VHH binders against c4kar8. Designs and how they scored, part 105

Target 1, 263 residues: c4kar8
Amino acid sequence: MAELSTPSPASPAPLDGGRGDELEKFTLRGARQILQLLQDLITHRGLITAHTGGGHSFMTAVLKVDEERGRVVLDPSPDPQANRRALAAPRLTCVTQLDGIRIQFPLVGLGEGQDKGRPALFAPLPAEMLRLQRREFYRLQVPLAHELSCLLKAEDLARKPVEVSARVIDIGAGGVAVVVPTGAAEFVIGGTLPACRLALPDGEPIELDLEVRNLNRQTQRNGTEQLRVGLRFAALPRAADTRIQRYIFKTERALNAKARGGL

## First folded at step 8 (VHH)

Design h9 (framework vhh_vobarilizumab_d1)
Fold by ESMFold2-Fast, scan of step 8:
Structure h9 (fold): chain B 263 residues (1-263), chain A 125 residues (1-125)
Amino acid sequence: as target 1 above (263 residues)
Amino acid sequence: EVQLVESGGGLVQPGGSLRLSCAASGFTFSEYDMAWYRQAPGKGRELVAGIDSGDYTSYADSVKGRFTISRDNAKNTLYLQMNSLRPEDTAVYYCAAQKSFYGLTYYRPSEYDYWGQGTLVTVSS
């Protein structure tokens, strides 16, 4: 019996496919956008972790983009075993980062080639690329003093329309988390709440369509229950997105100024 | 009309030598990456050797040191010098052409624009 237990250093894990609907707004599908992003990876010498499945991965980089033949050219691993695993894999999941932006894309149909006598790997251009600014997943904890609220248009247990004023506990570019009293309304994951109104300090409430993403019941110390509801912005007009980002930026700046002693 | 015509195949004893030629016509030969592929009975086509438009070469591990690929652009001809031949080299040998693009050559049969009809090499006593 052989004993092999030397661990490899941790590599960035791919994002879970169960978040596909949440990630759609960050997915590039235009050919020119994909080509530009791949060119940015070449220009910045972005290191890529390529996952071949079964817990295996290797480090690579985009060497060239062959626009005429629709191929991306990758640096092979110095480990021949890693290259054999990659070539045998039905799909690679490539993960990298540029300037704090997470980039992830699939490659299907990997093959071997050469670049002026040097071994290379190639694949057809990906049909999609995920470009995920780390800021898109940042959640600002809303200060209690701001009393930020969202008027939810929902239904009760009898399917009758009901309006619930919910306290916003966190906010990000992709959505809000709110708390509501238990029994105030019925929520189902994947359900849409149309024409809700988000109240920001800087003007009239923003009218938004919100999708229910998650539900958590919490028992308070006094024994009362409240429901935490995670809500995704189903669609955001540019003006609404700008106002939300402005609120987040101003609030972060104020909190950072206090943390730094007001210099 | 594009044509790739192989010649030089035949029967040879183990340890012998053969020189294959591929005559190209109907395209600008100097602008193409050229390759030799082979196919033994019951197997798929596999790369033997490649040479790009800049004269950079690649070889399959099984033939490295024994075979030499070369080209003559003035004669529109690709060559494969095969030395120290083994019974396992028995196959139909195909000439293939892929349009050159900035030194990139893709080693997959579907990436080639043109193929010859093949020439049989038999290594046997």
Scores: ipSAE 0.549, ipTM 0.819, lowest interface PAE 1.4, mean pLDDT 85

Design h90 (framework vhh_7yz9_2)
Fold by ESMFold2-Fast, scan of step 8:
Structure h90 (fold): chain B 263 residues (1-263), chain A 125 residues (1-125)
Amino acid sequence: as target 1 above (263 residues)
Amino acid sequence: QWQLVESGGGLVQAGGSLRLSCTASGFTFSEYDMGWYRQTAGNEREWVAGIDSGGYTTYADSVKGRFTISRDNAKNTVYLQMNSLKPEDTAVYYCAAQKSFYGLTYYRPSEYDYWGQGTPVTVSS
């Protein structure tokens, strides 16, 4: 069967902010539920962004769930430095999506070894997994074919004002994540980028003030690094919010229809 | 009961140094991302520095190179070493904690689980 090259899902960022007891109702702690969810990640795409702290992450996947030993087996990074950071980290924060549902879980006690003669990372099964179906936590992975971009008003490495066209890799009700070309701009966490322009299909670009929430030097599956920037909508007029919501819903429906229709 | 207890604030001459401490109790400190914020009268809280559960640090541009955030998990304490202090650093300084399930060094003020009561810092010219 012809496997069409579906673009790899964009790397999701960790959930921004706490929700206190609100997140508790979305937290799975049952052993059977955790095992089933991990197995679902194996059965589907299961691409996971594993955050090692320090603004670093790497792309991985669950290769196997060893229920008898109570552990999960992960695909190591081809970058030895990413693996060293992961093994040194007190915990990994793993973030992924399954059918538009955000899934996030910690892994503690990461070790390395071999599975069927190939390098692998091992960790005890997580004691909890967060499964968020609420729209405010949903992030649409933007299809590469949409070529969705955001024109950022920022400063370059010499602190000179620049306009940078950044590729939008995911979008949600609260913000966007973008990939910035190497050396094109410098970002300050907590800083505001005024009058940026988000180019959505079906209309004029939306002018937005964006707040820098996170910076992530992600090691890709091929071992290269890229700078990913998480941006929060600092102020969002109702009309802009409606247009963003329509884009997300239309794209979700199109992607779901394509998936249900099969190859 | 959960506590964040700040200490080390005071009056200091411009060019001087202060070390702020924030000691946590009632939660598993090693699982929390910690931040320092400051506030002047009539203004919103301004982010100063953050340290995640893994020890990675980030700083506001206004303090980068002058302030150092660090943590000691054995003592349940986060520190802010403030060097080359300027009159514009005068503010009430707050520590804040968010469970590191998210792995971030920066959160909006409304997003933290726990806040200290604040410690005043006055830098004279």
Scores: ipSAE 0.000, ipTM 0.286, lowest interface PAE 13.2, mean pLDDT 80

Design h91 (framework vhh_7zox_3)
Fold by ESMFold2-Fast, scan of step 8:
Structure h91 (fold): chain B 263 residues (1-263), chain A 125 residues (1-125)
Amino acid sequence: as target 1 above (263 residues)
Amino acid sequence: DVQLVESGGGLVQPGGSLRLSCVASGFTFSEYDMGWVRQAPGKGLEWVSDIDSGGYTGYADSVKGRFAISRDNAKNTLYLQMNRLKPEDTAVYYCAAQKSFYGLTYYRPSEYDYAGQGTQVTVSS
């Protein structure tokens, strides 16, 4: 039998940070946001490809965020040569993903040492992190005054068809989040709700198929329970996409204008 | 020398199921934490699931409730039962092994041994 080797996994090239406005809206610069994203990578065991330049990279992970010293602790490569390249590099470009969202950040000033008696790499916290959300992940919080609703075609506990009018709390290019009273219908993650009707302020309701992506049971301050349902647009007609984008754009602009002009 | 051989991948329709296997040799399997990581085309590695030497399991949020990891120490074999498969589960799946010291508490990918070949899972209609 031949010796089994672990090949370096293929990884996509780092995105060009010089794309100007296109990437700026996806760039996190707040200290709290950066710390939270790094902690999410720890919690979810995010595997990171660290690019050292010249086509070289190695696999790592964030082991710890040392807030007291303002640094991140990384797992070194099992390959000593990869570690030497990393330490000699003017910067690392770290690329990973979390739930399909691309995350990229630079590390400058890499050093080596130990964490809990085991080898580790250290770098100052990044000043910025790119979290590339696709257009479908952008969410507009729907103003209560708009009274947006979606008529859901679902099933009850006995698997019989029911129609539920749900309040839309956020909307994006890829879907909506709605709230329904607890017990109004049964929802299953990955299930499809056909021929639902989304009511926007302008024109007739939009008929569309929705896929259930997530469920979150919430208790309100008054003690009533409601279910938050995240829904993906399974098959969105071009005309419907245009109407939804127009609504999002107009509402965003109105909210921004109101914020700049005062109350 | 740690050797891990994955199998069980294939083409399956959305909503379908597959069972992956990883046969281990060259080490005392029962003393190792075992896991699955995957790499989708053009993407980086993603941790999927792990099971420690004591049988305690962990899952990525993206697969929780759909995948089940298990091990058979008598056969030196790790399994991943994949149910309700989605197109986004399309990836090469790799088996990983790390000698257990503290269960799943101290995750360090550098201390894992990974298989080179993997097994391809394609979810497509």
Scores: ipSAE 0.115, ipTM 0.603, lowest interface PAE 5.6, mean pLDDT 80

Design h92 (framework vhh_vobarilizumab_d1)
Fold by ESMFold2-Fast, scan of step 8:
Formats: C-alpha cells, sequence, structure tokens
Structure h92 (fold): chain B 263 residues (1-263), chain A 125 residues (1-125)
C-alpha cells in the first residue's frame, strides 16, 4: 500500500543532471513560441496561479501581450494584499494548464498601472516558459476494447522466473497500471522487472524494464481478488516514448469524438 | 506568518525509534510539498524524505525501509517515523515546505520556501 514519489518536488535539484536534460526538451525559449503560448492562454481564458513566495498565491490571467513593449498584462487580484505581495516579490512563479498540459513561467519586475482605464499588473515577457505535459500524473483509462496487455517477467515465491500476461488498465508517459490475479507473482516495491513487453494496438510490442511503484489489492464484485500493480518505465527509449504518447493522444481524441458523436 | 515547528527529537540508543512531527501554520498546507532534511556535524543539508501534495513519497537510499514520511492535511502536520536508528542518523532534522506544481519544478528557487528551526536527533550508546 505504500506509494513511491513520481515527481521530485522534495529535493533541491542541481540544475544540471538527468532531470535538467529532461526539462530542457519542455522549455520554450523562442520569442515566437513564447508569444504564441501566451496568446493561447488569452484565447482560452486560462486561469493562472501566481506564486509570490512566502506561502502566498493568487489567481490571475493574461489579459494582453504587448509585443512592441515586450510585456504581458495581468489581471490583478481583487484582494489588495495579494497585489501588494506580488509587487513586493522579486519573482512570480506562474502556473497554469492548457489542454491538460502544465505551463510554468517566471515573471520578474512586476509593476502596476492601467490597461484601457482599468487597473492591471504588467511584467516583461518571460525569457523561458516550461510547457510540461502532465506526463507523470496523467493516466489514460485504457478502453477494454483495446485489449492492451503487458507481459511481465517476474518471480514467484521460490524466486523461480514466471511470465504473467497482465491487462493494462491505465497508461501514462511515466508508466502503466496493470491487474494480475493475487498470487500470480511476487512484487516488491522498488523492484525491477527486466525485459517486459508492452503491447500497443499498433505495431510490435515494446520491450522495456519496469520498476514496481505501488501495489493495491482489489476485491471485484464477483468476490475475486486481483492485484493492481503500478509500474514505472525505466530508461524508456525515445522511440518507445513517442509511440506511447501517440497512443495516449490518439485514444483521448477518439474517446472525445465518441462522447460528442453519441456513438 | 509562516511557521514550521519541529518536535520529537532526542537521545536514543542504536536500534531505537523516534517519531518527528512538524506543525505548520500560515499557509495552505495541503497545497505544499513537504520534506525532511538533516544536517550532521561538518556536513551540508541532505534530503531524508519527501512527500508531495498528492501523497507520493521519496526516500534517501540510506533510510529507505527504516523511515516513513507521512502527512495529515486536516492537522497541518508532517511526520517522520524513524525505526532501526543508527549512529550515522545523528543530525539536526529540518522540516521544509515549497508550493506544489505536480512534478518537475523548473522555476523552483534553489531551496524550499520555508524551513523549521530543526530538532536534534542523537543516536548514541
Amino acid sequence: as target 1 above (263 residues)
Amino acid sequence: EVQLVESGGGLVQPGGSLRLSCAASGFTFSEYDMAWYRQAPGKGRELVAGIDSGGYTSYADSVKGRFTISRDNAKNTLYLQMNSLRPEDTAVYYCAAEPSWEGLTYYRPSEYDYWGQGTLVTVSS
């Protein structure tokens, strides 16, 4: 029943490491990309949580991007204390979501003024924006019709190798949850299952190493016990990562289309 | 005003147990990632255990299997259950807090937003 941490929020990370390299691929530094993303937040009226430090935050939104002056215009808080804290802060950390994708960016040099005669906050355009897919936490519920499976290479209680074909019940970029009958194999949190095979509907099975992250016993309505095993992808190759992301995206779109079409 | 107040430290023999508590006030505890750090004499601070706003936990290799981090959002309290204590666990233990961003925190300051005063744990015979 113990769960392992999937993010790394509790560690002061050095800037340059495997995680630094991973974050770089999600970091937008191009002026056009930054401007487009900010405009998308305006178009979709995305609410932003602005963290001012000191345990304080407030809700805001991008009202306007002033390309000529190189700045963003933000909606001030209705709470004057929140605005005062924001103006006094050396940095705002802005966090929002757009279509399930987490977006983070810093604002430095916040000022106050007016936009079209109404109170507003403004800051220089950020030099960077993190466009982070909610990969570690987003879980697509796998449709039963897809018959998605993962062949697990595990051990029994006598440490004898055993292969278990497990049904994949949810999938994210960071891992899968599978269901196995209770007693089919021994699983230890933190243990590695080498050379497992994940079968997606399109193409050949993906061979990968899986780390056991969590275990939950489930009693089904028919009285049968099953073990839900949360598994993290260890050292996932880029081609495999791309295939998994495409499957998730394609399946989400198909499910949304069914809901709208009344299939 | 933000406060993190640690308690539960003390002198214990090798193989003993202690439970540390951190009482938080002045911020929305449930929105924060929490951690325990320690600093032994002559060393820098090191992460011992972390728990995010969603309840996911992480541990330093040296304490995995012996220590358990947990939180009670209704009581704004963080805990560290320490079992099978060893002399090398002797340190001042610190509670730390930072806002949660659901994973990687690219724009995180160099360290946590808030720190407690620390509580001394001495493991000695």
Scores: ipSAE 0.000, ipTM 0.169, lowest interface PAE 12.1, mean pLDDT 77

Design h93 (framework vhh_vobarilizumab_d1)
Fold by ESMFold2-Fast, scan of step 8:
Parts: sequence; C-alpha cells; structure tokens
Structure h93 (fold): chain B 263 residues (1-263), chain A 125 residues (1-125)
Amino acid sequence: as target 1 above (263 residues)
Amino acid sequence: EVQLVESGGGLVQPGGSLRLSCAASGFTFSEYDMAWYRQAPGKGRELVAGIDSGGYTSYADSVKGRFTISRDNAKNTLYLQMNSLRPEDTAVYYCAADSGYSGITYWRSSEYDYWGQGTLVTVSS
C-alpha cells in the first residue's frame, strides 16, 4: 500500500554505509547560496563563534556583505587580544546556528579597518559554507556551575534496577553525554534506558528515553576514574526539543559574553 | 583529510584466524575512541568491539573470548585479532572513530564521527 508519492528522506541504508564523510553532502559552494545564507545570518541577528585555533574563540556577527568587493564585514571583539589572535590566525572557523540548523564556514585572509568610521574586521567571502540540518551533530559543553544532571534508570552488575544521577557534560538536540562513577551502573551500547529525567533550568525535569551510543572510561588527574556515556534521545516531544535548543543558545551566549568579560 | 584505511581481510577456513588493521590519519588518534563494526550482506552495521582513548574495551557477546581489540597510539593503528572464526563472522569489517569530546569546533554525534571503507572477511570451507 505504501507507494512513493512525494520526495522522501534518503534510505537509512546509505547513511549506515557511509555516514563518516557526510560534511561534503551538506556543503554549499554556489555564490548565490552563500550570499543568501550570509544575509539570513544578518537578518536573524545570528551570533557567530569564531575559532582562531589553540582553544581560542570570540563572539562576532556578520554586519554586512559587500558583494561588489566580495567581502564580509564582521563585528570585532571588545577584547583587543581576541582581535589580535584572529588577525594572526591563518583561518577562522565560524560556527553558528539558524533555526536549529548548524552553519559553519572558514574565513581566510582576515584584515582590519573601518566600516562607516567604526572598527571592523573584513574577510573575503567564503568559498564554501556547511549547512547541517542534522542538529544531533551540535554539542554544547555544559558549564559545571549549571549542575545540569540526568537521572538515569539503569541496571547494576546484578541486573537490578538502579537510579544514577549523572552529570551532563555536553548536550545537543540529539542527545547528551554524561559522567558516572565507575561501577555505578552497567551500560550496553545499543541498550535503552527508559523514563530518565533531564533537569534543565526554567522548568520541570524532562522525562525521556535514552539510547546508549558510546562508552568512555577516563582516569582523571586526581586519580578518580569516571565513565562517560553518550546517550541519544530516542523520542523527544517538540516542547522539550524547544527547551533544549533554547538552553543551548542561551548558555552559548552567556559563555561567550563571560569569556569577553561579560556576566 | 581524515582517513581510516582497513586491511587484513580475506578468505579463511572455519576455526582459522585473521588480524585486521586500521591505519588512521588526519586527526589526533590517541584522543579518539575506536571501534570495529561489521555488516553482513543485506544487513545493517553492528558493533563488534570498541576501545576508548584510555584503553577500556567492550565486545559483542557473539565475539567475546574469540576477538581482541587493541590500539597502538604511536603507529596510529587499530587492530582486531580474530580467532576461532565461524561462517557467521563473514562480513565487511569497518573501522570507526569517535572524538568522545564535546566542543563547538567538533562535528560530533552520539554515533561515530568517521568510518573507513571496510575490508571483507569470508569464512568458508
């Protein structure tokens, strides 16, 4: 009974067979597409995190696209050292998000000058822009001060139910990574943890089912061992998805502002 | 460019052994979790064995005690030692890499970031 009547999403078999190099599939190289996307970032006031390498980044925005000169105009950092690092960098990796779509692009040949009498950064238009509609690829490092936790309903070594309060170390629209003390519970890759509770700020904990995707055992410098568990949201209500995305955006902005001497 | 290149596959008799290798380049191998997956003709991929950046290992029940995963960070190489091979082990074997880390600069998912092209293992009399 099910027939192909409208364009459908790609089969899971191709993704299963070759998902490791999926960036090329989502790369925009058309000049018109690049210009339109940059204009969309301006229109939606998209904040951009510009990575200069060596663990350094700064918050910027596209102020203007100069199509005649083939350049983008960027808002400089209020921190002069961040601007000096950016100008010295061989490239910037610019990362932003628009309506749950992750956008990433390189800028090469960054210079400084003035736009309408005000300091500005200039770069040639990027030759390519990555536009990922797969929001599960985006992760935010959760600040320790937020004490973000997920109450996991798992099993111990004897297969008895156990509840483990796990610290959330990163979060994306598709899942979370958590840390648990070694031996607190047994996890199996591909296993489902039902009715777990994710505690986000600004409301009641979100009840959700999580699928175990990866396991990492780490020995910390203080000699403490911890298990990192990557967990995928098996099903997520739209309201919960909206809250998670809002938390990610707000936290990223706050972290960037704090790094620049803000709140 | 990130590359994972598998080798060591081939035809082997039941009860035989093979050692698969995965040569990694284009990323800091020692910081990545590595895994072997396999895919039998007409089936989806399944996890065979995993090893994290700290050396912790995990195995599918069907291969536990027969296969051994290991890594050599100095050579940027992942290994899978396969002993007591069975016809049911016939599959294309894939090397996979996952950062295990969070960060705005990383294209990371709850699944593995990078995959090799695979190496065929046929166990037949």
Scores: ipSAE 0.000, ipTM 0.115, lowest interface PAE 15.1, mean pLDDT 75

Design h94 (framework vhh_vobarilizumab_d1)
Fold by ESMFold2-Fast, scan of step 8:
Formats: sequence, C-alpha cells, structure tokens
Structure h94 (fold): chain B 263 residues (1-263), chain A 125 residues (1-125)
Amino acid sequence: as target 1 above (263 residues)
Amino acid sequence: EVQLVESGGGLVQPGGSLRLSCAASGFTFSEYDMAWYRQAPGKGRELVAGIDSGGYTSYADSVKGRFTISRDNAKNTLYLQMNSLRPEDTAVYYCAAERSYTGLVYYKPEEYDYWGQGTLVTVSS
C-alpha cells in the first residue's frame, strides 16, 4: 500500500542532522541534490540500513526514484516481520555510505505494492538528506586478503570469559566492525570489551578497549549465520591512532590503484 | 518540534545529593541514546554519563560510583542521580539525545543531535 496522498505536515520528520552548526552544513534540502544523491545510491548499488524504531532495522536498497510521483522505491526485506515493522513505523531512518561519505535520511509514509510485478516498498522523497564528509566517520572496507582480525575479550552464554578471533570487515578513525559466528560470545550494546587486540599488517597487535555500539545478525547466502558487531575505540593512544590511520590511507590508495589497473 | 527540558539543579553543600530530570518531547524517546553533559566555568562541554536505547550505561571516570543515569521510556524522561557531590561538580548540566541505530555500514561516534538549554548545579558551602 503506497502513500494515499494524505497531506504531510509542513515539516517532514527531522533528520539526525538537526544538531546546530555541527550537522546543518551537511544537510541537503534542494530537490535536485536529493534526487542526484538517491540516483548515486542506485548507481553504486549501496546497501541501506533502515531503522524502524525500538532498536529494529533491516537491510534495503533504493531500486529506483520515481520523480513523477515524487517517491523512492525500496527493496523489501526477505523477513516479512521486518517489512511489517517498517510499514507500522511512523518514520524510517535510513543510513548508508557512498565513497567515504555518510548518508542519512528519513522516510515517512512507507507503503507496499509491486514494481514490475515484484514486491516493493514505496515512500515519498525525503525533504532532507544528511551528507557527512568527516574523517572521523569514514569507514574503509577491509580487503579479505589482509586477513585483518581482532581478538575480542568477551563472555560466553554462561558469562564465562572467552576470547573470540573476529574478522574485521571495516575500519575507521573511531572504530571497527567485526564478524563473529552466532553464539560465539554474548555482546550487549554499551558494554566494554577490555584489552582486545587488533592485528594490523606490518606490526605487533594493538591492544585496545572497545565499546559495543551495534549488533546485526545476518544469514549469508550459503546459509551460514553470523553476527556483525560495531565497536568503538575507547581511549586510543596517539601511536595506535597513527598506525590505524596509516593502514587506512595505504589500503585505500592500494585499492584505488588496483581498481584503475583493470583488475 | 523536539524539546529537551532539564530541571532539578540548584545549590547544594559538598557531600549532598541532587536528582536531575530531562523531559523529552517531539520524538520517539525510546529509540534515542541519551546523555548528560556538563560545562564548568572556564572549561569545555564534557560527557558525564550516557544511556543507550537498550538501557546500557557509561560514566566519566570523575563521576563513576557517585552518579547514576537512568531513563523512564513510559514518561519520556531521563534522570541523573548525583550523590557525594563535590565543588568540582559545579557546572551547567545538559541533556542530549541521539538517534540509536545499528550503523554497521556507518558508525557514528559520540555526537548528539538534540540538546536542552541546561540546568545549573552549584556545589558550595
């Protein structure tokens, strides 16, 4: 069921970009800029995390922009319950990344229907989008060939200490995202993992305190279930910060060179 | 649209207690990470305590064991229980809110979207 032409409030649901001067300068409100950014997400096949409230979210993507009807078409979740939560939500907060830029936007008035005979979700075009180009928010996707790992000090389901070697899937100035098998350890948002060890190429592991910021359970296409954990660096020493930034810079440069080399 | 209104500040003697409240409106409170920040005379704004949408808490070392942050989602209210107050706790205390999200593709560090106007706490004899 698509938006039934009910008049929207004068102001659309606010973005996470309403904080004073910090985020206002990164907020796009021009219709052409919004359309272009949504089209860029389609072109780059960007995956979007859509937050439906109450700590719930699902993975989606922009399938197309219907400029004539003033709406976006989104890929529904394979989980029917996630779609039901999304349709019942007063607002979705959509978060993604494009070329190191954080992109965030609200969707209000979500409906369901079909696009070219396939199930789809529809929402009016957002009136605003956050496009945040800050170094501290940039995340590098870690190449599998680097075999980057972080030894996490956590607790198992029985609250006993356990060490879990987790694969690092992305890294930034503020933290890492890692993958662990489901059930390997218990993670709670806001919990601290002390004295974890981040193994970067070209040196000794870096000892870090990590804070759990987010959790996402995913079933891979091969049927393997895994947990993705977002971790914030707590009290990072300058030498460690320098090593992490150097790794990010060198890896990004190498990946760009490889891509331009036609590999 | 969004409002955060702090209350409960005042003058208290060293060793005393105060409870701060922050009444939230204009957003779905239960979906937001909440925090208390303070700004002392001549200093920058600093984090005192945080509580995420799941109820998990963090504290600055200077207040750990003395302050307790809590939330009541049914009342859209954030609290800070301050015990064993010291003269160095004298500051304007600010309530802050940030949308909680998984952020696995994109991580947002400690930045808050909405701020209250603050409430003054003075610890003095």
Scores: ipSAE 0.000, ipTM 0.132, lowest interface PAE 13.3, mean pLDDT 77

Design h95 (framework vhh_vobarilizumab_d1)
Fold by ESMFold2-Fast, scan of step 8:
Structure h95 (fold): chain B 263 residues (1-263), chain A 124 residues (1-124)
Amino acid sequence: as target 1 above (263 residues)
Amino acid sequence: EVQLVESGGGLVQPGGSLRLSCAASGFTFSEYDMAWYRQAPGKGRELVAGIDSGGYTSYADSVKGRFTISRDNAKNTLYLQMNSLRPEDTAVYYCAAGDYEGLTWYRASEYDYWGQGTLVTVSS
C-alpha cells in the first residue's frame, strides 16, 4: 500500500499516492455537506488553485453556487490562454484551504458564460469533495513573541552528538517546523531524533521523538543562512497531544481576536 | 475547577419534545468547542450535535431536522432542543467541551471535559 503525499494545507499540489480507499473517510458525498462547504469557501473568499493537467494551473474562486441548476460559478483567469486550457481539460482538480483544513475537489464539464453580465466559468456541482481534517495537515504560524523552542538531539558534521535549541516557526498536531543556523547540525530526511524537548507555555518541556520530514535552506536579508527543518511527532502521549492542541487553539483564537479587535 | 452540569432530561412520549441545558463553569466558555453526545444501553458513546466557538453546527444524520444545538456565551450555557422524539433516542446525554477547533466533534477522545450526563427516556 502506497504512502500518501502530505503537502501543506496551502500547497497547490494535488494529493498523490495510495488508493481511493485511503482517502474515503475524508470524502464528503452528501449534497448538503457539499453545498455548505462551497458556501463556506465563498464566505471566506477562499482562493482556489485549479489544475488543468499537463503541469498547468490557474488561480480562481467560487463566486456563487446555483442550487437550482446544480452548478458552481468560478472566477475566470485574467489570462485567456489559461481559460482556454481549462475549458479544453476533461477535468479540473481544485485545491484550496479553509481555516488550515485542506480541501480538494474535481470539476467536470466546465463551460463559460455570464454571471450578472460578467464573464464566468461554470461547472456541475462536484459529486465529492475531499476535506482533509487530519491533525497533521493543520499548521499554526508561531508568533515570534512566544519564543517557542525545541531542544533537538542531533549529530554534527563529524557524526558527534549535539544539542541544538531551535526556534519553532510553525506547529501542528502532527509536528513542528524549526529554524537552525546552517551547520549547527546535520539532518537526514527520514532520520529520527530521539528524546527532543518541546518547550510550551505552562509546564515542563515535552519529551518526544521527532522524524525529519523536509529541509529548506533560507538566506536572511542580512546575508545569514538558516536551515528550516520539518519534523514529525513519531509517537505522542495523549497528555502531550492535548497540550499542543490547546496551545494551537488558544494562539489561533487570540490571533483572530487581534485581527478583529478595535471594531 | 472545570464543571459541566446537564439538566432537562426525563420521560417523554414518542413525538414529544425536551430541551437539555448544560451549565459550564471554570473555563472561558466562548473559546470552547461544545457538543452533545449520547450513550444508549449496550452501545458506545456517539456524537449527537456539535457547535464551535463561532456558532458553526454539525449534526448526526439520525437527528438532523429534529434537534437544534445552540449556545449562549453570556450565560455560559449549551442547549439541545429535541423535537419529534423517537424510542431510539433513549439514552444518557452528555455535554462535552474541547478547545481544539476542527477535530473535537468527530472524536470523543478529543474532548477535555465531560458532564455526568442526563437520562432521556422516550416511551409510551
Scores: ipSAE 0.000, ipTM 0.123, lowest interface PAE 17.0, mean pLDDT 78

Design k1 (framework vhh_7pa5_2)
Fold by ESMFold2-Fast, scan of step 8:
Structure k1 (fold): chain B 263 residues (1-263), chain A 125 residues (1-125)
Amino acid sequence: as target 1 above (263 residues)
Amino acid sequence: QVQLVESGGGMVQPGGSLRLSCAASGFTFSSYAMSWVRRAPGKGPEWVSTISGSGGSTSYADSVKGRFTISRDNAKNTLYLQMNSLKPEDTALYYCAKESEFYGKEFYDSPFDYWGQGTQVTVSS
């Protein structure tokens, strides 16, 4: 069952055109900001994964920033084949994390040489660096097998209170998307559903207020009509936020462990 | 918040043994895979070993397979690396590293999100 395509450790991450403007808020382009972030990676001993394309990557670290020559100096891989792939690649995509912040940047024009008598890789300073808190853009596609549900407190077509158990199809730090049968309840974009209950594993349902953000009617192949509802967490207690994030992270790790052959 | 503190490094002769420890705090230790990574002067970081959150699965770099054993004590929030039959080429700063939380298909993989200051291992006669 292909509910989820198999993730790859070296999956490409092109900037989505539809989200380009949102990612711009997290993109550093100032030369001083880029230099400072690279220095922070040196200070915090940042372990960097450099992707060379074709599913290949190696671990590196920033050795120093040569501001006068406008270049960054990196550790070479202990694997000579990885270094050859890197030097042949038109671009490296470098990714790391610093205290829960995702950092990603391109390096173009990679060269080989020495720094203080030791082998090193050199590249011009990147023109941009993405610095992104994982919470802002992360959405987990909920595995069908998890049967994750949210009990919605809504109104029917006659404006009478009803409770609808909706299947959660995706979840992120900012909200959930759910599926309900057509006609089960009436939803108004911008409307608030108070005291809904999100059922997560390992505890009691979380009571929370949800705001309707979008509606999309879908017809399944069997002819069944259903409504996809995007819901924002209107107010999220810290304990609820922690439990939701823990579910997301545990589930994604389990899916990635399965995809990677049980790491 | 998240802290990883390595200990147990030192100087040892070739063929000797050392046991490294990593004390973890600020996160639910049993919910994350943990790894050892080493870094020698003039060489980039080299992944050494990984252990799953439950301890049920382990993996090793070819260079250390059969000589090193990774283990964990989830009740004590501690990661271990037993190093036997040490060689001069094992000389490095050894870091413990926490498995990364960010696995979305939108971005390239980064295997670790936190790591410690490291503990120095020197193998010489």
Scores: ipSAE 0.354, ipTM 0.752, lowest interface PAE 3.3, mean pLDDT 81

Design k10 (framework vhh_7pa5_2)
Fold by ESMFold2-Fast, scan of step 8:
Structure k10 (fold): chain B 263 residues (1-263), chain A 125 residues (1-125)
Amino acid sequence: as target 1 above (263 residues)
Amino acid sequence: QVQLVESGGGMVQPGGSLRLSCAASGFTFSSYAMSWVRRAPGKGPEWVSTISGSGGSTSYADSVKGRFTISRDNAKNTLYLQMNSLKPEDTALYYCAKESEWYGTEFYDSPFDYWGQGTQVTVSS
């Protein structure tokens, strides 16, 4: 059931750097809602990126919610330096995604110990969790069967032009995330990749300029390393924007129908 | 910018009729399902009716089935709700709502992404 929180999507928000009254409506502060959302992350084995500041982050997951002690139990990094940075940080900013909705929450007072004889990180339950349903923050996980690709115009290790066909793993109104083999090309945060070509299932590839927004190196289960690159659409013609939004909506509706027992 | 503006509400006696309108702008109207949702004093929101983008399919809450008719004019970007045989229980603020462009699959997901300001319907003698 939808909530009738406001009768209008546009509010005269204060010029407060994006906080505003509307952003508060996306924040969960009820203890029951927070506990249920954390439990949903456990049930779906949601992977969390924990940011420790200074450009550092590590992958973790919620292993357990200890309601009696009012704390959450996290999976430590296999990298001891990442764990030391986390313990020294004044806060962790945890970012994850559940069914295409961005979830973000702070953890303060991180400690280390053991859970059932295995190393674990502990933190008090967060007092709030941000759940973003806005267009600019929504990312559709691209089904592998769709075989979406983006031909990137980049540079190799020697600063020579190279073309890389990258698999698109998620897509939103503001950009895409792609995966490339480690070493296939060099990427610089803030750099522009001109005249790239995004292939959608229907029609000709869309030619567009992409800006590099983030880089994450990840080791897969088979031991293969890959680089995940977050790319922003620098500018989109309305026709291209419409095609991308139509793809996102159509695919999400199909996934929704399947999850609700199929239609 | 997406805008939804409702009109046509008012005061009517039991057994009377009203027709609500919703003028839509800022999106491709015919590509989205549209709904009417109402909120009575002291109650939570209640879904009333939905119509598909083409107008080919409609659905209604059991409380209004047979009395209300949802329709749309895609050439005019306008949604309608014809309300007949009105009862005191139909007294509420009626909102026009646009189908969400993105849905999650979890219980916190909202089926609507934009709402109008609402139009008041009061049924009393």
Scores: ipSAE 0.000, ipTM 0.109, lowest interface PAE 14.7, mean pLDDT 77

